VH-VL binders against Large ribosomal subunit protein uL10m (mRpL10). Designs and how they scored, part 244

Target 1, 224 residues: Large ribosomal subunit protein uL10m (mRpL10), of Drosophila melanogaster (Fruit fly) (q9vpl3)
Amino acid sequence: RGKINIQRPKAPHYERARVVAVTQPKYPELPKAKSCFKTRAERTQQQQENPYNEIIAREVRNWLDHSRLVAFFHLSSITADDIFRVRVQLHKQNLHLKSYGSKIIEQAVKNTRYEAIVPLFHSNHCIVFSPDPEKTAALLRIVRRVPQMVLLGGIVEETMLSRNQLVAYAQMPGLHAVQAQLVQTLSQAPGHLIQQLQAHQNSFVQVLDVHAKNQMNEETPKST

## First folded at step 14 (VH-VL)

Design ha88 (from ha1 with heavy chain F106M; framework fv_anetumab)
Fold by ESMFold2-Fast, scan of step 14:
Structure ha88 (fold): chain C 224 residues (1-224), chain A 119 residues (1-119), chain B 111 residues (1-111)
Amino acid sequence: as target 1 above (224 residues)
Amino acid sequence: QVELVQSGAEVKKPGESLKISCKGSGYSFTDYWIGWVRQAPGKGLEWMGIIYPGDSDTRYSPSFQGQVTISADKSISTAYLQWSSLKASDTAMYYCARSFLYWGDMDYWGQGTLVTVSS
Amino acid sequence: DIALTQPASVSGSPGQSITISCTGTSSDIGGYNYVHWYQQHPGKAPKLMIYDVSNRPSGVSNRFSGSKSGNTASLTISGLQAEDEADYYCSSYTSYSDPFVFGGGTKLTVL
């Protein structure tokens, strides 16, 4: 998008430091207040929130604003090597797997049209972004063979979709413009969507709890 | 219909170079990995390496790293397996096969290219 | 080199069932459900019969089934027919740096 990424170090720590340096927020305090640190405590109480979190929250908002496909997943225990393998495979299809803390997601979507997604991120999660909504079929084809990733729902052409609506969208043929209008037709009230996603998530958590207990029992079958 | 068509049989002498091909048709060539599998006469299957034609990302089996070069030309939907200097031990049937996933099954296979290296 | 262990030969009679085993380690067959089975007739290219332990591609007979227990995957062929006589290879995902490993192959003879 008009930037030459190869001219900059790509290490995560360096990228974050660069963003902080460029996007320094304005503070309401005057320079003469710096020597009165004790009297500033009450006035700066609201500013104790981590500036790093706000920088990352802005990054998340940018991804949401510029992606025509966003998919939300529950992420079960997975090794760093295995998630890297999945990330590389998704990247081949212009699908970008990102992981952010729930607090950062909440800060990112607060006071936006996407605030309703916050409950999806109370457990382990990851998000896949793409500028190309036609990649939804490829995304689902990849993820169906990654058992640690469970689709919760998504956003296509700025419209929130449940898991089954996103699956239906992936199976539909058509041109880009037709797909955008179809997504709008599939959508209903935001409350209806979140209820479907919450019900699915709660059911999945119950299954995981039972599975975990069964796995613990299997760890000691010969000990008994 | 999905098809992988490999180049014809080759008879070479030790020290000669060789490049064999695998042409995909009937599918989006740049959306699938192409793997190369070796089968020595009367022996089993050995994985040699894999390439993603869309960006030429290539991985080799440790046993074949440095022994062969895998490449692809997405403009003609063709993958290649190349030797700079053949050895008699390179005598084998060579198969190409496609896989949608890096960790996935090879769902379609080429017919194979027989390479015979003898003095 | 062979990382996965298969019996060299297995035999059965028409109409019977046979099972071919494929044994690895906890870092391949035991660690993943990415086990695939291929059938190869003499002079022909391999054909995918089973993927991801137990799934059949379209066009593969339901007489072929796959399973896994611990570090061992199994291919079972029921109602044996003469055309099933072939070499069978298992494969598994292992690691990002070396994603595929094959078994040594099993020659199935239908007697």
Scores: ipSAE 0.803, ipTM 0.918, lowest interface PAE 0.7, mean pLDDT 82

Design ha89 (from ha1 with heavy chain Y108V; framework fv_anetumab)
Fold by ESMFold2-Fast, scan of step 14:
Structure ha89 (fold): chain C 224 residues (1-224), chain A 119 residues (1-119), chain B 111 residues (1-111)
Amino acid sequence: as target 1 above (224 residues)
Amino acid sequence: QVELVQSGAEVKKPGESLKISCKGSGYSFTDYWIGWVRQAPGKGLEWMGIIYPGDSDTRYSPSFQGQVTISADKSISTAYLQWSSLKASDTAMYYCARSFLYWGDFDVWGQGTLVTVSS
Amino acid sequence: DIALTQPASVSGSPGQSITISCTGTSSDIGGYNYVHWYQQHPGKAPKLMIYDVSNRPSGVSNRFSGSKSGNTASLTISGLQAEDEADYYCSSYTSYSDPFVFGGGTKLTVL
């Protein structure tokens, strides 16, 4: 809200120094007789690592850490003009549409509290971030009119919510809705919640099938 | 109780300037686009342009680009349509209408402002 | 400049059904499901009757329905009543730079 618009998390002033420190050689000496043998697979993995991916992964972590609302979507084929239109509309509501490769998402969230989201991104996806969880209702109102985007689930105030829980949260007024959803989510076993979020992917084909059938039902006969 | 209330009818001469208004009430004015639609006497609807009051992002129909100015004052929940120099061909009913989405429906309309331009 | 194509007039009798067509191109009606229908009584502002091809707003009679096939959208009014006599306009999204185009309008007469 307001005149100030933000497009991405601010990089900390120390970020470049930290990247250099992490990438510096850490092995000042290697004993010739006792050097650990590296497998071909390990060497291939090292050669295929892209240092640029770590920079983007940090950007993703910054978005996750500084957003009180994160929503995950499947994204069907969409033109550049149409995604721009959607991005502009979402930005009006302080909602920031981002798309990252699944490998970058996995790298960003490994060994973090967000690791459970990785299975959601095995297909085409996009993520909407916002510092304002009260915008959840506006987000869903916009996205229900964008057939290429299908809600999979989200995170509100660091609490993972299924599609149905996020929809329920959007229908509740004000900040006390956050506490209600947190209480409901915390009452669930962690494994059960993760399974419920993964079920969105498993039922995704059915959602797309229903959507396709609904689109077909909207056709009008030329004689009528 | 959501409504858009437009300013009253205007009678002007060619060459005069004019600014008409559209005031929103009963909803969050900065969360909706305001479109302007013209209807010449006995003719159909034609859209003129659209504005997002929250940041004054404005788009015009090619037919009206440079002929009118659309603006909004979010502090008083009011959108404006203005002409620097009216022509007789500007005689028409002018409607404002809100849309939640840039590509969406106009779900609430103002009552219309009749502008008559004659010598 | 070019509007979506609607018949200038249609007519029906009370209790019957009528359909009003709205024809565009693959860049508007054919490319998107953002087709909306407005009803206008003489001297009144337009009223939204159908949005996104087939959805009815709260307060609109279920006698009104919408559909689309290819580049043509249709508004169907069942159980015609005298108060349905009005002008009907379709509109469609077209592009980010020029988002709205209206049809020329159809005058519905209830005989």
Scores: ipSAE 0.810, ipTM 0.919, lowest interface PAE 0.6, mean pLDDT 82

Design ha9 (from ha1 with heavy chain S28T; framework fv_anetumab)
Fold by ESMFold2-Fast, scan of step 14:
Structure ha9 (fold): chain C 224 residues (1-224), chain A 119 residues (1-119), chain B 111 residues (1-111)
Amino acid sequence: as target 1 above (224 residues)
Amino acid sequence: QVELVQSGAEVKKPGESLKISCKGSGYTFTDYWIGWVRQAPGKGLEWMGIIYPGDSDTRYSPSFQGQVTISADKSISTAYLQWSSLKASDTAMYYCARSFLYWGDFDYWGQGTLVTVSS
Amino acid sequence: DIALTQPASVSGSPGQSITISCTGTSSDIGGYNYVHWYQQHPGKAPKLMIYDVSNRPSGVSNRFSGSKSGNTASLTISGLQAEDEADYYCSSYTSYSDPFVFGGGTKLTVL
């Protein structure tokens, strides 16, 4: 039942005073936040709070947690059709080629054993995941014939390895114990591995720079 | 050690069906593509199609799409090339060959199956 | 149509060098380093001689070499021998939908 059907307001002068007070114009004020540009910290915080990025970061963590082979690549200019061709070929061997933004990778590996890999992803990159570490040989056999993909290093059986160490691992006999021993022997502390991977990446950039300069200045320079 | 062995020569009449085979041995059959290449008498090589036995993913040359069927049985490491209705123009040597990469080289070839179609 | 162009025939004498050309377009030979060469003796299956422009499989003589310049790939046979007399085919990757194209073949005569 509605009591409002019986009771009606009966104080007109009081109600007029209240209406006049609430309809008074408010002085214009500029909120401080509206006149400020976002700082680097605010942009970083806003990026980290994006629900979409957290969902994809969780996907990346799931790949890392369920993969016994993870390989990191620098990715040169490549057409959509060519990367699709490579992705399909890798998938035939239970190798899963994924490309994620650097910020998403940083979110995914933050506070994990893999946080040290973040500097590798400053430039164009991609990652190949597999639950089967025996597929390292197949992976290298495929990517050796994809010049746009340059192997930087990877993680095998939770151990970080350089490019040369991954090549050595791939050439091992099919004896599991021997392969485990090799991984331990070739393993590097995370800091040392990152230094090796950064040096390798820097050497690649230097080679590209020298090659580009030589292409402009000389036809076929050979001084090695 | 690695070998591709093809079925024997066939003599058929127009309108008949035919299925020829290519058996791989000495390697992991499901890790390699199997391509089929045709060579008409006195002519060059023509790519017909390719199959990945591990998942039966097949691709055909535009010239042979709808003319033949390529299949594989990974349990016996054998790939097949099949015609529902042969024509005299199908007379040719047919080769199977393996490739590790979809865009790669054919490193091992079968000995060839001669198919003769005449009325 | 044959997408890759090869000369129909080439000839040479024992001990000499010969070169077989294979010309395509910027979308095949010019666009990729996936050029392969096959040798075929009469009545036999083709044999891979060169892959990825210039690489030799194990068991192939170092007398066989490959190169590429622009849209043209070349197979060079040095120290020519009688057993080199055969048909030679080039092939190239082109696209995902049509990954292989062969040249028309070159008959090498040694005399």
Scores: ipSAE 0.807, ipTM 0.916, lowest interface PAE 0.6, mean pLDDT 82

Design ha90 (from ha1 with heavy chain Y108I; framework fv_anetumab)
Fold by ESMFold2-Fast, scan of step 14:
Structure ha90 (fold): chain C 224 residues (1-224), chain A 119 residues (1-119), chain B 111 residues (1-111)
Amino acid sequence: as target 1 above (224 residues)
Amino acid sequence: QVELVQSGAEVKKPGESLKISCKGSGYSFTDYWIGWVRQAPGKGLEWMGIIYPGDSDTRYSPSFQGQVTISADKSISTAYLQWSSLKASDTAMYYCARSFLYWGDFDIWGQGTLVTVSS
Amino acid sequence: DIALTQPASVSGSPGQSITISCTGTSSDIGGYNYVHWYQQHPGKAPKLMIYDVSNRPSGVSNRFSGSKSGNTASLTISGLQAEDEADYYCSSYTSYSDPFVFGGGTKLTVL
């Protein structure tokens, strides 16, 4: 679509469904043929799994295995034109912007040391991969100027880092040995870091919700 | 010291070819875009095009597409702006400037190359 | 051609504050926070004064500030000095195919 909507939308599907249901004398409901709820739910879930998902999951695993820098972002509403220019700019620095569905990510990281990252991808997201951890500074310099992308955290040299730890890593002089030592010094248990990253994402979502509610109220001061 | 140094002033006749240069120093040349900006005598700034020297990815303003060629030689940290056949209307000051981002600011500018095209 | 609208001239006295406007559309100034301001003295190359609406590069006086409201960006110069007399150009990102558009320029006269 052509225009970027920066405002956080509410869940319009449910409200729209309610309005439509009130005005229609007959909803497209079919009579219950036979009660096999669990079998039907299981079949529907299984139909959503297809062989191509496993092929793409293998691609994700290959990116994770060959990338010494992986950065996770929340992605707000952005036009195709705008995400393309960001992707091109990142590619100039050997930074590869990828977007995958949460189910594909879950399949890719299941039974691996990375499976704890799955909760980060319940919201709209994207991932940047690079074989070169020295590109972290370039990544942050680029993304700092893309308000739709919010850094959640990442993996450097197989070590999970929070947003603040990635910023600190990016400020190092650029020698691999110095950067590897910093990563080792900043290292934490993966579960602990994931909890901190998810808390940050939830806090950000709450800030956006409060901001949206304040903008809807005429009595809210304009510069709040 | 980070700087962009442009070639000297040129005086040409209509129909002649010309290639002017912009040499970067004091920074990683292949990590920045080089844009070209024209300024006709007594007029404002007009964007012509931009190039990423690392892979020669080039974009032109619609007004200059097909009129000029932008290129770069990363081995000598130099970008170029070239005309196959000059017109009198090409008389202008030409600036090169660097930007880290394709959509970004031009933080360092060359001193300018004055091109005069007259019979 | 000129796509962003600036006043042709603005004037002020030393020590006063002046504001230069730059008006575009929802597809440039209104759609992005990629508005930049350049100062050009006669016979010199432009100098970046403000980037991304309100940010100052190192070495630029804090007398220079930028803001944006809707489709209009503004450059404000406080404590006006004789050396501020120059042409000022705004620019904005617009699209991938045509990324830069400039304003027509504003001549600032310090009286």
Scores: ipSAE 0.795, ipTM 0.911, lowest interface PAE 0.7, mean pLDDT 82

Design ha91 (from ha1 with light chain S26T; framework fv_anetumab)
Fold by ESMFold2-Fast, scan of step 14:
Structure ha91 (fold): chain C 224 residues (1-224), chain A 119 residues (1-119), chain B 111 residues (1-111)
Amino acid sequence: as target 1 above (224 residues)
Amino acid sequence: QVELVQSGAEVKKPGESLKISCKGSGYSFTDYWIGWVRQAPGKGLEWMGIIYPGDSDTRYSPSFQGQVTISADKSISTAYLQWSSLKASDTAMYYCARSFLYWGDFDYWGQGTLVTVSS
Amino acid sequence: DIALTQPASVSGSPGQSITISCTGTTSDIGGYNYVHWYQQHPGKAPKLMIYDVSNRPSGVSNRFSGSKSGNTASLTISGLQAEDEADYYCSSYTSYSDPFVFGGGTKLTVL
């Protein structure tokens, strides 16, 4: 039979339109009190650039504030049909895939606890939101089968986690209390404690720290 | 231990109705798709349809759309395949199998239900 | 009728390597890395041998490997053994009859 022209796809199939209606994201309403404070100069500059960006930026802030799981991905070239299929599968697990421009993300997170994520969005990207942090394992299981999506990191229970920390979190299913403790543990940097101790114990702790680092490098398993 | 257990063999006459079952155990039933695959005697595997038990989202193969009904009852971790009126050509082995992804592999299969339709 | 083409039969001797092909189009094998292989012994349910072109589930012998080139996926069995005698089916995600299609199956005979 004849081939379908994929470079100029027709309007969505009726069955696909039904799926689209089911998978439409529902944004939680943001309390007015959670709006970011801005100076006059910052408000004027933002409005002059593009007033519509502020509306979308509010949506991003709403998702960040009301999601207990946020995962950041680099997104390689992918067709509309393929990303739609991924979005439907994620939605089955209460995972909501969103794409926003870098400027909109910058506007959304400026002067907030999430400002550190801005550098992640200088390339092609997407974000997955969920109110349920236990879905992290399901999320990673799905995206492992989607090579166009590369995990960069995330936020779980308001705690920023690197890619490796998020993977570790996903691999340890358990009771809510255990998972909350894990998030707190993974977010801590042991080096901060060592640095604090160096100031009080002079060169002795520094020598031990250097030796420990050299030992770790020597003991690190080498891939062939 | 993950397993899919299907109902027993059926012998029916043309025009009769039939509903066969596939019960999942040892995993979260609502987190996996259940697919139905037909195998006529001496023939290959044919996909019939799939269902996501968590929301009853169902997709049928074009060859089986309107010929069968797929449903699921998540309270008892059971998926169903149903005919309103059987034909002799429905004689086949019917397998259920689970898939984590809509487009994914079937990692666990039921033992099969043999349906024989003869006059 | 089937969309994916497999040879009806293939044969080999113990210890030999054999390859089973599965050919489709750009709407399935050529466009996606979602090709899976199933082994079926007479009277038994199918068993997943390979998923996503080349990945083996836990418990599947490393004698089984998968690959893909263009519109054709291949299952290779090295060190052929008597218990490998079975029917082998490929399947792929397909955009034209979403979400998947099977091949016609290949009967492997160990001589």
Scores: ipSAE 0.741, ipTM 0.881, lowest interface PAE 0.9, mean pLDDT 81

Design ha92 (from ha1 with light chain S26K; framework fv_anetumab)
Fold by ESMFold2-Fast, scan of step 14:
Structure ha92 (fold): chain C 224 residues (1-224), chain A 119 residues (1-119), chain B 111 residues (1-111)
Amino acid sequence: as target 1 above (224 residues)
Amino acid sequence: QVELVQSGAEVKKPGESLKISCKGSGYSFTDYWIGWVRQAPGKGLEWMGIIYPGDSDTRYSPSFQGQVTISADKSISTAYLQWSSLKASDTAMYYCARSFLYWGDFDYWGQGTLVTVSS
Amino acid sequence: DIALTQPASVSGSPGQSITISCTGTKSDIGGYNYVHWYQQHPGKAPKLMIYDVSNRPSGVSNRFSGSKSGNTASLTISGLQAEDEADYYCSSYTSYSDPFVFGGGTKLTVL
């Protein structure tokens, strides 16, 4: 309110409200401005932490959580029609072929016991999931006749297995086979686990070499 | 022992319907595709179609699409090949054969069903 | 209808080696290693002799071998015997929509 005897005559109360309204900001108060420029590190981190990638990473974790069999493959160049053929054949045996980007796989397994598998996915790859570990034999029987897919290793009953261990598991029938394989894998010292995961990469190189030689033998019979 | 047993020879007139069978035994019937192969008298092998009995997924060759129906009854491990209306040109030996893979080999064959269509 | 090309007939004497060719295109024999060979005696069902170009099923004589070069697959029978006299058919995978194509067949005569 104004002073009465040394100011102009007092205005009506509604006019004071109008004066206050005129002196206030016309737009809602904005929060403290952040920098309009992003650093290279901030841009890189935002690219890595895309919300879409987190949704797909959760899908990958759900597959891992609900699958008692997970098999990892190197995938060579293959047509859409050919991969569809393989996907349909696998699906008939309750085997689910999935492909995910390496960054999504890294995000899915980060801070889990499976983080060490990330290097396997630096090249082209695919993963087969199944709730039924007894389907391992069917999986290998199908994939041995798909030259574009090369087995790297897998996870059975949440336990990481090398290529050779997974092949051995496929030859063991029934529930006792699952239990025996789990015991064999769990008995290994923690230091051996890292060496076995490195062996998966070495096994891939060896299998690729054997596969290439086998492809040559299809056109040229073995010499004695 | 794996075996595919086909139904016996048929002699039919043009326009009649026919359904022949192929019964699998000694293996898991729902884990293998069943293909049908035709062989006209004195001619070579001709693929007609294939079915996966576990889910009845069926594919026909372009030459036989709409000419025949392939089906399976997994409860009795039997696949079927059916014509709604036979023609004289349907006279042939018909084989069923199993394959583990959609793109694979036929490792076991039925003995064949001779179908003769004449007046 | 398109079919794989085989010679209509081939002949040999006992103990000889013979080869049966099967020629296709880059979209079947040239594009895949899914080439299979079947033997058929008169009045009998076909029998698988070779699968995936060069592999023998259990119970098939090692006298039978398979190979492939480019768009042509070959079945070779060594130490030819009288019981080898039969018709031989090749087959190949082609596409998802039409997965099988057969050759026209080759009649093998053993004198």
Scores: ipSAE 0.797, ipTM 0.911, lowest interface PAE 0.7, mean pLDDT 82

Design ha93 (from ha1 with light chain S27R; framework fv_anetumab)
Fold by ESMFold2-Fast, scan of step 14:
Structure ha93 (fold): chain C 224 residues (1-224), chain A 119 residues (1-119), chain B 111 residues (1-111)
Amino acid sequence: as target 1 above (224 residues)
Amino acid sequence: QVELVQSGAEVKKPGESLKISCKGSGYSFTDYWIGWVRQAPGKGLEWMGIIYPGDSDTRYSPSFQGQVTISADKSISTAYLQWSSLKASDTAMYYCARSFLYWGDFDYWGQGTLVTVSS
Amino acid sequence: DIALTQPASVSGSPGQSITISCTGTSRDIGGYNYVHWYQQHPGKAPKLMIYDVSNRPSGVSNRFSGSKSGNTASLTISGLQAEDEADYYCSSYTSYSDPFVFGGGTKLTVL
């Protein structure tokens, strides 16, 4: 702020400090109150309930409850430098990439409305959170060029969406209120949304073909 | 239409300062990186640096760190490349180009700014 | 310093197919699928022709294709036309601290 009085300078460049803060793991310290005398019952309870896991599980629940966009990905082998690159790019769009162990996720969502997501995390995975559901298009535009990340599905405005429904949502422009209505429509039978898109496509085929051609040439991956 | 428009050609003497510009239009300027690429007479393309106008996050190639300053003014959708003291070896065509991703392609390019430094 | 190696020149006849190579290391072309190709006509700005090894932007002819094998990426132009005569540059991602490297460029002559 105004006073810097340190004897061991560890002042990285502003941009470097910002980047480190964004990507550096945050590990909460165990409460010091727990360092006092432990009874047999307390030790038994502590073995059944890992305090570290419970704290992180609470953090996961907080992210789920306060994010209007949550996207789930399978994560293939990726270097620390490469995931850092992706994390920084996502952060510029207010998208927060997090990785949690399967046991922590299971503990976090157990007995909650999110319990249905547990099967998505049986293999390597990561989650992207955002308070802004309008960033879904930006998210998918970024991750389509990160082959190690495979979209599994997500939650938008508290509504569970499949991969295809989330992709459809990303293709629809709109204000936040309009997007909430679109999510409601997408959460209905997938055939209903497809019928609406096909009807509109037939009305403006020439314009839609030009737009589709531009999208295919600029965004469609062809590499293996 | 997406367009990047660069400032006009410059003729300068060694030791003079210079600031050239690149104005983006037809897209969300703060959602794309702007890269600067140098091309010396009769030579190939050389990357100088890149900036994200949304937060002014800037990275330079090792060859140009400390030699130039890259900046952006998001209120007027304009990126800048600046020299404090020009050298004859700075004579080149300078291009700006946009990229959605830090590791991505440059899909639209400015027309180029020719900088000639001679005594 | 040029990290990616391209032939200085290649030539072909109208209707022929030609290939331009771009060779790097396992830390750039071999390590990533972030290889891009640019076409530059004399006195003009570069134009993106291929991104991420093999993808074409909208408006780029399907005569242009890209591929990669090991540490070498290739740009292939089929059905050569006079307007294809230009300089071609490859580029690759390398690292977070130095994200872009270009090839030295290849002058394509259509005879």
Scores: ipSAE 0.803, ipTM 0.916, lowest interface PAE 0.7, mean pLDDT 82

